# Designs tried in a protein design chat: VHH binders against UPF0598 protein C8orf82 homolog. Part 12

Target 1, 218 residues: UPF0598 protein C8orf82 homolog, of Mus musculus (Mouse) (q8ve95)
Amino acid sequence: MWPPSGAVRNLALVLARSQRARTCSGVERVSYTQGQSPEPRTREYFYYVDHQGQLFLDDSKMKNFITCFKDLQFLVTFFSRLRPNHSGRYEASFPFLSLCGRERNFLRCEDRPVVFTHLLASDSESPRLSYCGGGEALAIPFEPARLLPLAANGRLYHPAPERAGGVGLVRSALAFELSACFEYGPSSPTVPSHVHWQGRRIALTMDLAPLLPAAPPP
Below, E stands for the ipSAE of ESMFold2; O stands for the ipSAE of OpenDDE; V2 stands for 0.75 times the mean of E and O plus 0.25 times the DockQ between their complexes.

## First folded at step 4 (VHH)

Design v4 (from s28 with L100F; framework vhh_7zox_3)
Fold by ESMFold2-Fast, scan of step 4:
Structure v4 (fold): chain B 218 residues (1-218), chain A 120 residues (1-120)
Amino acid sequence: as target 1 above (218 residues)
Amino acid sequence: DVQLVESGGGLVQPGGSLRLSCVASGFTFSSYYMGWVRQAPGKGLEWVSDIYSGGSTGYADSVKGRFAISRDNAKNTLYLQMNRLKPEDTAVYYCAKSYFGWSTYPRDYAGQGTQVTVSS
């Protein structure tokens, strides 16, 4: 005889749903239905990419290795068509958009939409960085001089396709591997000045810094 | 003055479990990415897992599906739940804040590490 009323349970459900964050910033909320059709023949889908370069349906309750998209062809198609979202729809919450015919695939990201996951190196070819699980099909030339160690967050960045913002995050495992090549000056124990790559001592250009938000002054 | 104190290591049989803890002080713990790195005998440092302040997690391919990282910002404590342990997981485990990722040298550590040995 002690079960709570249906009204109390319904209020709790409404409050729980209203607490869901749906933006890269985590503070804004937006409402959508996966596969919604705002116009005849148009379908809209909503996605999220994390700091490991793993792609999820945005409304997935659990976001881990098991639930992320792993289909190579889908990942290649999705990220190859990624552009800034200037559609007039969901721009604040989903800053990037991948179009596939009449499908609008909206994307929000934890850090950057491009996350580099692997260094592709062979004896016969110049090294490349692969991103977001796309293997060789989503790879760009590795430019060690243009690696950006960002003091504000302890993260590593590298050039990315302009259509996807021009700068990408290097995932933790790869950044940790590359950190063995860095040279630090006595005045800066946390931000390297040079990278040692293939027998060369290369000065870091820091040219990507203006493309990333600066930390507010202390 | 960053202080990181790791604990929870020990000897366990293959297939067993261990839970590591790291108590942090000297910085605003809740604002930092935190992670675990390990060093197996005779090998270099390997990144294992990290967790953002908001709870988003990352894992090395070798530990995905077996390890779970978590944090308690009210207690300034980082955890690593290790399940289905393998002999290859034998290493000293270190707690690290994000800046450690720029260097593999001991001077960038604040913690002493905790030994995990997986052996029949």
Scores: ipSAE 0.355, ipTM 0.665, lowest interface PAE 2.7, mean pLDDT 80

Design v5 (from s28 with W102Y R107S; framework vhh_7zox_3)
Fold by ESMFold2-Fast, scan of step 4:
Parts: sequence; structure tokens; C-alpha cells
Structure v5 (fold): chain B 218 residues (1-218), chain A 120 residues (1-120)
Amino acid sequence: as target 1 above (218 residues)
Amino acid sequence: DVQLVESGGGLVQPGGSLRLSCVASGFTFSSYYMGWVRQAPGKGLEWVSDIYSGGSTGYADSVKGRFAISRDNAKNTLYLQMNRLKPEDTAVYYCAKSYLGYSTYPSDYAGQGTQVTVSS
């Protein structure tokens, strides 16, 4: 039984059954049933993470701050076990997978599967970025030199665990906060060259750019 | 030449509603995420809300449940429906196509702003 909360799982199952009653509407590109068993003892569930780092059942009709998963232990377990989907199933539509025994939890994302929501900074510890609602347990070292402002879409990116693609999105509120630290050159008003962090002037490496999809054509 | 023109601000009593509009030009509006930022008197800039090209929305904790962002790609227009307004919502509201560089190059990232005043 996963996620760990029985109440959350029971509610999710009820919502999935409701969606199945309207199956003629479909997802458009791929067909599945939440909790399906393609083999004895195997269960498959389908999830979606948005640009705010909020996790949902993929087939939920309403995706907002009320309907997203909020259980800390579930979020930590889900994202800690996240890896690229090489299962031979749903790879094109759900590029990531979180496994719990014989339970396959497929994930698609609006931007990146890792979305940084908070900067965890204290006087006694090096700063870290927390992602997807996991607090201290889903946090990695903050590397200001490796922040990637992407001109093509106006978004901000940062290194993330390799198991989850190596690059994560910085959510809008945090990106806005961090943007105050950027320095722009006279010939590049849309792309910063440096970040000012804790009294240091740090050149941006731009090394994450090859890990992101090319900008959509106009 | 990127232009963002905000409108719809005004004076309203606490608990009231306002709808802000932002007309965009000079870039492919439908391919950009768009958002709203605000600046209250004597305070710094605060991110309020955003919307991706596909329609997915995000909100600051201070406005969740009260504000609703939307877009009309055919009209190159961004909207912010503000309900149950509080005195703390008093600010100049700016439409932004990116938050990066906002303070240095506002004409590339935000418009001229529209004043919202919530007072009894």
C-alpha cells in the first residue's frame, strides 16, 4: 500500500474511479486506469507535478493548492525514489518513475520533475534549496554559480539530483527573489552574466543549458 | 519593442473586487509564461501570480483562494481577478513576462503598472 496514508490513497482511488466513469473524454494521448494491474500483484498509478512543485493524481480534473498531495512523508518517499522511466511502459508520456516494490508510480511534469520552492539558509549551515514540498529531507546544496536563467522562456533553473534529470526548475516566487542578485551586461539586458551572493561576484557557468529542451519554435 | 499596458486599478473598499488587464505586444505572447508582481508603498517587489502558456497557474500564499489569473492568447491579454481585497493588497500592480531583470530592465519584463488602493 503506497502512498503511506490510507486516507489519501482511498480518496485518490475514489477520484480515479470517478474519472474512469467518464473515459470517453480520455487524456488525449495515452489510456490508463488508476490502480490498474497489468500483472498479478503489480499496481500502476499516474501522477503529475506542476511548475509550483505540487504533486497531483494525473487524471484529477482540478489541480490546485487544495487538491495537491501534502503529506510530507509521502512526498519525501515519492521524490527520493524518482528515476527515469525505462520500464518499457508509458515512457513517452510519463518520463519518470517512482517504484515501491511492485507498485509503479509514473510521473509527468509541466516543466521539470524537481521544482525548487524554498531557500534553506541559516547562520550555521551552508544554504540549500528544498524541492517539491519535501522540506529539509528534499534539499540539495545551493550553487549560485550554476543558476541558469533561460532567455527562451524567462525561467530559472538549478542543478538537481541526477536520478531526476540533473536540472530542476526554480519556482516563480523563489526565482523572483533570487533575480535581485543578478548582474546584467550592457549588451545583454535579458541574460545576466553574474550573480552577487554573500558579498561575492560570481560568474554564471551556463553549464546546465544542454540538459534542457530546446525552446519551442515560434 | 516589448510593451505591456496594465489597466483596471482603482479605489475599492475592503472585501471588494477588481479585475486587472494587461495588453501585451512586441513578442509571441502565447509562448511565454506571464505573471503579476506588486509593490506596496515603502516595500519591495512581491511576486503575486503566474500562468504558463498551457494555462497552469501559481499563486503567492498571501493571495491563494482570493485571486485568479487567466489569459486570452487570441487577444494577447493577461487578467487578474482580485476578490475579497484587503488593505494589505494596496500596491502598484505590474504585468511581467519574466521576473529576471525586472528591477534593471522593467520595460522588457513589466509594464508601467496600475494602482490598486484598498481603504475603508
Scores: ipSAE 0.433, ipTM 0.750, lowest interface PAE 3.0, mean pLDDT 82

Design v6 (from s28 with K97R L100Y Y105S; framework vhh_7zox_3)
Fold by ESMFold2-Fast, scan of step 4:
Structure v6 (fold): chain B 218 residues (1-218), chain A 120 residues (1-120)
Amino acid sequence: as target 1 above (218 residues)
Amino acid sequence: DVQLVESGGGLVQPGGSLRLSCVASGFTFSSYYMGWVRQAPGKGLEWVSDIYSGGSTGYADSVKGRFAISRDNAKNTLYLQMNRLKPEDTAVYYCARSYYGWSTSPRDYAGQGTQVTVSS
């Protein structure tokens, strides 16, 4: 992976060598050391993306807007190379993997690995949704008909690249803006039937529902 | 029957602090994103902050570094610590269970609200 800025990368490598962290995101615990080398020339790093689309080193003690990765080129490279983890290593705890040469960058997520953060709309261009802080380089066409308001957890979802699971979470601030356009039927005050977008009344397809867990995470 | 009961609002001077609390009942609190939204006089609803069941937090740009959201899943309670308050933070603050971004009526998934007034 094209790394975070050189200074940040060097610091991460030093921290990986000096701090051994055991992470626990629920009932199961996994043990690793950041920057570990299971074989010559191979380095492994472990990451976490939250429900705001902010990327962290998985073993960071504090995860907030100060400590998240902000380097645009790193974020673009990381998420552009994201694929399901079929490596035979850490698959249960880190379901996604971003490869850069001989670096394996394992990712776990709070909700979805793709989290939409911004609507990129202008009078001259079709609207797109940008994800995970990657700006225009990590953007896909906005498909209002395919927005999924999930009643089970009260969250909003949208199509995402298939390589990253096919469905992404819409972060709270963006969902707040987009859901202002929802129309509710007379028989259901809590599940919208349509979205009003750019002068059009569009029926919601609900086609993304099978791609999401049936129950909220414990 | 979903119920959210806010408390902790009041009158405070610029630069002061307040801590809001919200006690939830009628649903599995630990399974939901919880948050705070506010409505200033003459303005629409504004999302302020949210917190996932595991503790990960999000903040509106206007409050980053000044507000801290937290939760106690064992007590079904949500908190908002508000520091370095500004006159523009004057609003009714609503505790909300996640509902497609909180842009619907506060009565559907929010409590009755607690008034925060920042003035001399």
Scores: ipSAE 0.497, ipTM 0.775, lowest interface PAE 2.4, mean pLDDT 82

Design v7 (from v1 with Y33D; framework vhh_7zox_3; at its last look DockQ between E and O 0.42; V2 from the best seeds 0.00; counts 0 for: pae E 6.5 > 2)
Fold by ESMFold2-Fast, scan of step 4:
Structure v7 (fold): chain B 218 residues (1-218), chain A 120 residues (1-120)
Amino acid sequence: as target 1 above (218 residues)
Amino acid sequence: DVQLVESGGGLVQPGGSLRLSCVASGFTFSSYDMGWVRQAPGKGLEWVSDIYSGGSTGYADSVKGRFAISRDNAKNTLYLQMNRLKPEDTAVYYCAKSYYGWSTYPRDYAGQGTQVTVSS
């Protein structure tokens, strides 16, 4: 059964009280009950992905490496089916939706729904970035020229699947690792102009900038 | 004009605890992500932990379960609670505002640092 009905989901539910739903959009809290059934045989669940790419039940009281979902097959299925929320329900508070049979799995995020966690390198294949704990199954080609260091919030971004918004966050640990490759210009000492990758000096395109907010939230 | 002032370091026995503080000024602290990085003797910088403006936290694998990052926006202060300290945690700890600049330009985004020494 999906989502998992086992210990991982039960543990998160035990720790979560469904009173204080929050949003990543900066709007007022919404009201819901985990597993609510608005019509026969339909179940609705509410999830949150943090800046580390860890997935939680939205109303979980503790959000850390112990309480996050870790089941690989569940994560792969969840994020593979993720689409913009055009359901007419909870769109402002949960901008993404993952459908599984009769289940609507609403998602809000700290920053982006796709969070890159690992660089997958190979001698025979081009490097790829893996996201949200999905390993090889949730990986896309690494495009160093399209890395976006965003001065407004100090975060690093990379292209992501269009179904999930086209741009993903690079988690802080990976961004810190990749930062060793950046070169800064005299006209912008706080934002890199180039990335040095595998012996090449590559100009940053900054083409992802229009897809992201220009200023940090209040 | 950005200032970050770290404190709370010292000499501690293995298994002991310390709480680091970082007082920020010259910017709207509550609007920015903050973190801790460290530099052990003879080694490069290592990312330790962060806390987003929204409150979500992250930790390096080497410190998960032992360290806890927190912030007090009313006091413009960032904290790092360090428990079950190991000799390998010996380092100068720096408070930071941005991650993608740190490996090349640590001082552009950090304060003066505070020394933590874990030994008998």
Scores: ipSAE 0.652, ipTM 0.831, lowest interface PAE 1.5, mean pLDDT 83
Fold by OpenDDE, look of step 5:
Structure v7 (fold): chain B 218 residues (1-218), chain A 120 residues (1-120)
Amino acid sequence: as target 1 above (218 residues)
Amino acid sequence: DVQLVESGGGLVQPGGSLRLSCVASGFTFSSYDMGWVRQAPGKGLEWVSDIYSGGSTGYADSVKGRFAISRDNAKNTLYLQMNRLKPEDTAVYYCAKSYYGWSTYPRDYAGQGTQVTVSS
């Protein structure tokens, strides 16, 4: 009667490396030149996205609706290729990178590289959130339950493509519009617990909360 | 307790200018994004402008190029310079600190407001 070899289930504790969503906060001023070529046939450009979802050259003196990039094809190309910067260059200052042919487009952001700007009416059952001025071409399904109101800064967040950090900022105008749908409970008057969407009362999951930096203590 | 006190409103002619102020207390002003919302008579709340803690600014399309938001953190004060005012800008203007709470509970996140009236 051979004793049963106890299969030590190595519980591989998948250390879920809490991929803390890279915050754009570490703006160490780095030296660069727009269009620089550190390697043959490579050009580097440096961009900034503001909290309205407007894209600028990083060194633009004026960052407003006049000076922002508006070309839809460019924006779509730029943001569709956006990924975390693991290039070994400017990673701290420009945490995101968009590769466009021979161009390395480094991106920093005020909060998140994905900024949701519009709720698109879909003929389909679920509306879509458009981001960074890309219209229908840069849009994801709207998930009202996954809206994250952050008390620490008063901002609103929504899931974004993983390649772009997984969390996107809802611009203020849109956040304001969506706020009309929020329900506040007596126990938490400052943070909504539910959202009313399409006649349904939906609990907020708050599942994005761990991905966001803890609010500085008040 | 969070307090926001708006001032600077008044009666102006079309094309005129006003500067609104909001004095904040009861929280670390410099750490929060601040904004302006307005409510015209018989209309709902409308977002006007915001300024992030980092200093970046946003504007509603209706006020772009005419309004300028700024802040003085040392004075815990938010400003809204309003130029080339139009009758459509007539509203009560509120200072607010939370984007997601502005529409549902403006009083919890805003002061009493200041009246701006643009009329010939």
Scores: ipSAE 0.478, ipTM 0.789, lowest interface PAE 1.2, mean pLDDT 88
Fold by ESMFold2, look of step 5:
Structure v7 (fold): chain B 218 residues (1-218), chain A 120 residues (1-120)
Amino acid sequence: as target 1 above (218 residues)
Amino acid sequence: DVQLVESGGGLVQPGGSLRLSCVASGFTFSSYDMGWVRQAPGKGLEWVSDIYSGGSTGYADSVKGRFAISRDNAKNTLYLQMNRLKPEDTAVYYCAKSYYGWSTYPRDYAGQGTQVTVSS
């Protein structure tokens, strides 16, 4: 099956062409044109994911809830085909790539390419986290022991598919809800030691810490 | 020793506007994500908005398009502009320093709060 299409994607492409005409600049270290064709029948597009898990064309001037991509089929296809960018093109600026046949869809991120937005089936024995607006089609098992609160930036992380970087961000609203379950040790007021989940007290493994960014700047 | 002091709440008519302020001390304000949470009478806490240290913002669906968060790092101050207020916005509003997302629980990284009442 070939990549998703629809009015939402077509509108974003129209806006990108309009923005390209208005925003073409002489600062060219990472210069690109939306829809560029370096080879016949190959087109390249450039995307951005914010800390809410909202997907945008990278050069969109307005990035908010109204302007993000919302088409479920498009989002599921985009993120299910996401992998590290080893194409030889734009690797430094766009660390991830979603390949849809003749389209190379480069992605850069405010934080992580996977942003968990909802906890599905939270009352069940097998709750799941969904990401990037994909609902159950983009969901993985919730592992409360592997939640990682990171003091350096005040954010919450969880394991994510390895092809998409291995660790994902828990968006702020969901992190707020989950952090109510944390227990702090006597010597660690900023890093919890345990999470309380479904009547169980679970020690946090902290096994994701080596994969995440350094301390905040001074 | 983190301190957060909210102000700017009050009683307003539906459709009115208020601007909340939060003056922060005891930490390097510019290095931290900040946010607003609220608690309506008889309800639990609700995340309202955040602003990352780099300036990008997020909003709960219930307030998108009506509320605008901002920060002034030179004054160590967080703001929430609230427009087109509805009775459902009636709550105590808390400013929060972000740890583990926008959690103010179980530790108190929020101030004492400021009451907003929207009533005709």
Scores: ipSAE 0.114, ipTM 0.612, lowest interface PAE 6.5, mean pLDDT 81
ESMFold2 (binder alone), look of step 5: mean pLDDT 82; pTM 0.839

Design v8 (from v1 with D50E; framework vhh_7zox_3)
Fold by ESMFold2-Fast, scan of step 4:
Structure v8 (fold): chain B 218 residues (1-218), chain A 120 residues (1-120)
Amino acid sequence: as target 1 above (218 residues)
Amino acid sequence: DVQLVESGGGLVQPGGSLRLSCVASGFTFSSYYMGWVRQAPGKGLEWVSEIYSGGSTGYADSVKGRFAISRDNAKNTLYLQMNRLKPEDTAVYYCAKSYYGWSTYPRDYAGQGTQVTVSS
């Protein structure tokens, strides 16, 4: 159910407010209040997704497995409606936005808004990558040729929905498992040239590289 | 030349603690996401923990609440505080700066390892 059930969201907001933090400061230096209403009937909420694909209220002081959102329906709805933030509000600090009617859900991310957590195998269908805790409902086709090992930060990337930036981070545990499939060329021991997948030797396209910043996030 | 030198392993009884260190050189340590992986006797490699620039951390379910990863960018050093150790934690622990190269070219991305043995 979107928004998350009243009880789930209310509990998260109570926990955040109980921690004495009224505004987010830090590096972003942004100021807001969770649930603020800048226009009649409009409500604004602020979220953060980490390098493991875990979603939090942005002003939560404790960001760990216990405090992250785990409600499947909420995660599916949130990430399915994620779009670039062109609202004219908080664009510099929260580059993505998930809309539910007149509710604006702003998102900032540690790396990418999409973080792949699981490779889903199916006997009847091609492999898919699931992201951000959404299981099969948040899964896209696995495209091994388009995996991007990024030398600048040592991380692995994969195509993601265009609405969410077109590139997603492969979570470290999954990237570690996929690393066994890489082949390195004689001229570059630090950047793989090919991936071995299901008996095929596939050249990496590196087509995602222009979509990532010249400097590693963050 | 990239070098990662692990230390701090040893023999410890169940319930004990150890602190692993990894001294890094040959690259800009603060720019890299650093982590620990381990290999138990007769088993494959297992991801244990990682730490991002600025201190954001991640842990495998098997070690959550018992292990704490940290880094000192001024000293180019990565740490793993291991508490309430179990026999199942017995493994060679490796410091790593890149997961996508690990299985194929471990020397370019990981150190020589440090042995942790949990036994009475």
Scores: ipSAE 0.443, ipTM 0.742, lowest interface PAE 2.7, mean pLDDT 82

## First folded at step 7 (VHH)

Design w1 (from u10 with S52R; framework vhh_lunsekimig_d3; at its last look DockQ between E and O 0.70; V2 from the best seeds 0.00; counts 0 for: pae E 2.6 > 2, grease 25.5 > 24.2)
Fold by OpenDDE, look of step 7:
Structure w1 (fold): chain B 218 residues (1-218), chain A 120 residues (1-120)
Amino acid sequence: as target 1 above (218 residues)
Amino acid sequence: EVQLVESGGGVVQPGGSLRLSCAASGFTFSSYALYWYRQAAGIERELIAAIRSGGSTRYVDSVKGRFTISRDNSENTMYLQMNSLRAEDTGLYYCATFDYSSGYWEYDYWGQGTLVTVSS
C-alpha cells in the first residue's frame, strides 16, 4: 500500500508587482524634433502637461493659458488614448504615450498626466471630476472619500484611470475649493481626516497614499 | 464677456511693497472664487493666493505672511498687497476665475497679467 504522494501545492506567490505609479520626473533632456519620422509613415510629437492640466508642445517657449491646447476633440482623443510608454523610445523622458493613427504622441508631465480641472454636476448625486479640460468626455466619478491630501507637497490627489497611472492631480485652484469641505482634527491640523460632502461626513480612506512616491529624498 | 484686468505692477526694490489690482466684469463677481497666479521666466505658472466667494483665503508658503489677497465686491475688484518683496517674486502676475461646472478651458478666465520686477 504505497502512501499517497502529497501533492505539494506550489503556491505560486503571485508577486503582485506593485506597479509603482510612474512618476513624470523626466530628468534627462533628450534630443528630439517635433514631427520627426523614425520610421516610414510614422510621426512623433512631444507634449507636456503642466500641474494645471494644460497640454503643451514640449518645446513651447511659453506655456500658459494662451498657448495650451484647447480643442476639445483633440484633447479628448489625446487623453482617451493615453497609456504608459512602453514603446522602447523616450520611456524615461516621456513616460506616457498617446497613439493617434500614425502619430506617436509622447507625453511628460509635471506631476501626473491626469490633472483634474473641473467638477461637473457638483450638486447632483453623481458628481464627476473632469480632467485636462476634456469636459464630460474626460471625466470620472467623483469619490470624495478617496481624496488624498498630501502634506509633503500640499497637493491634492484623486483616483484616475488605471491606463493613465491610476492617480490624478487635482489642480491647485480646484483643490482649494474642495479643501473647504475638509475636516481637520485637533490631533492633526495639517491633514484632514474627513470630508463633508452633500451633507455627509465622510472619512478619507487615504488608499492612494501607497501609490504616491514618498517625499522626495531630502 | 468676462474680463479681468490686472494693474499695479512695476519695478520695486527688494523689501519694497506693491499693490496689485484686478478689475473684473462680465460675471457675478461676488459668487466666484478668485485667484492670483504668477509666472516667472522659464517657470510654470503657479497659484500663489486664492480667495473664496465667502472671503476665506489661501496662500502658498513662499508668500505667506508677506502677501494679502482681498476683494471688494462692491467694486468688483480683487487686490494683492505684496510686502517684503524679494527677487524671486519677479514675474507676471495673473488674475483668474474659473467656472468649474463647465469642464472646458473656455470658461477659465485670465487677465493679461501685470509685470512685477523686484530688482536692486
Scores: ipSAE 0.872, ipTM 0.950, lowest interface PAE 0.6, mean pLDDT 92
Fold by ESMFold2, look of step 7:
Structure w1 (fold): chain B 218 residues (1-218), chain A 120 residues (1-120)
Amino acid sequence: as target 1 above (218 residues)
Amino acid sequence: EVQLVESGGGVVQPGGSLRLSCAASGFTFSSYALYWYRQAAGIERELIAAIRSGGSTRYVDSVKGRFTISRDNSENTMYLQMNSLRAEDTGLYYCATFDYSSGYWEYDYWGQGTLVTVSS
């Protein structure tokens, strides 16, 4: 994904970095170099996705809306190939991996690797949720009955592709818009029981709850 | 061209007040929900307040009772009245509006941000 031009062409620069890395060998953090080549014709890159669905290089010093990746072709390629990291490399720190040929693109997440960002209409009036800015190419059917509001963190979740963990986060602005459709019981002001969608009153299934760990209270 | 321009940031003591403005152009202002986000050092950008086209509002718990979002559709301007400011309110404040039907980041619109500093 990240094409490293001239990455290790300056031996003097490589030697200066390798000496400093040796003196810091006791660091408890995962160590990597963007574009590293652990074997011939293989490159490794390291990414982070935030709770808004914005994708960054993991070591980016500034992570905001200006610095996130926005190129559609790149995002579609990255997320369409996402799977659990069973590579034997960096599994504890980077639970997901996007494979592009011989590129290993490791991913860690603030919450979930799939973050639903937009709600797309369709000809059949069966709308689709799209994630991480990928439009129709990164979209799944919207299932209003399976929306899961989680009281512990105030976030909203929805089914996601099984290969990406089965559950995705709904970004905060979209969750706010969808919350207008929720109906609360008289004894449960913080947990809705139903969603009103396209003229229908639909009971929330809550079937995603076992897939999400409880968040500690603030 | 869609534009969102924040203003009204500045330096204020704890307990003080500020009023932020977001001047909007290039779209049908009255038809869209509008949002205030905050980004402090070392923290990801967080939604703090939102107002729907019909005027209903939402706030995160940390600002409820202290901040008030409002909109003036005749002036194409959204506001954030911030009272009882705390040191943790320090950060860049962004206004935003989103075209949810597009599905792409390039059709989500953000302002440039206005800095709020709360220090004694």
Scores: ipSAE 0.466, ipTM 0.786, lowest interface PAE 2.6, mean pLDDT 84
ESMFold2 (binder alone), look of step 7: mean pLDDT 81; pTM 0.800

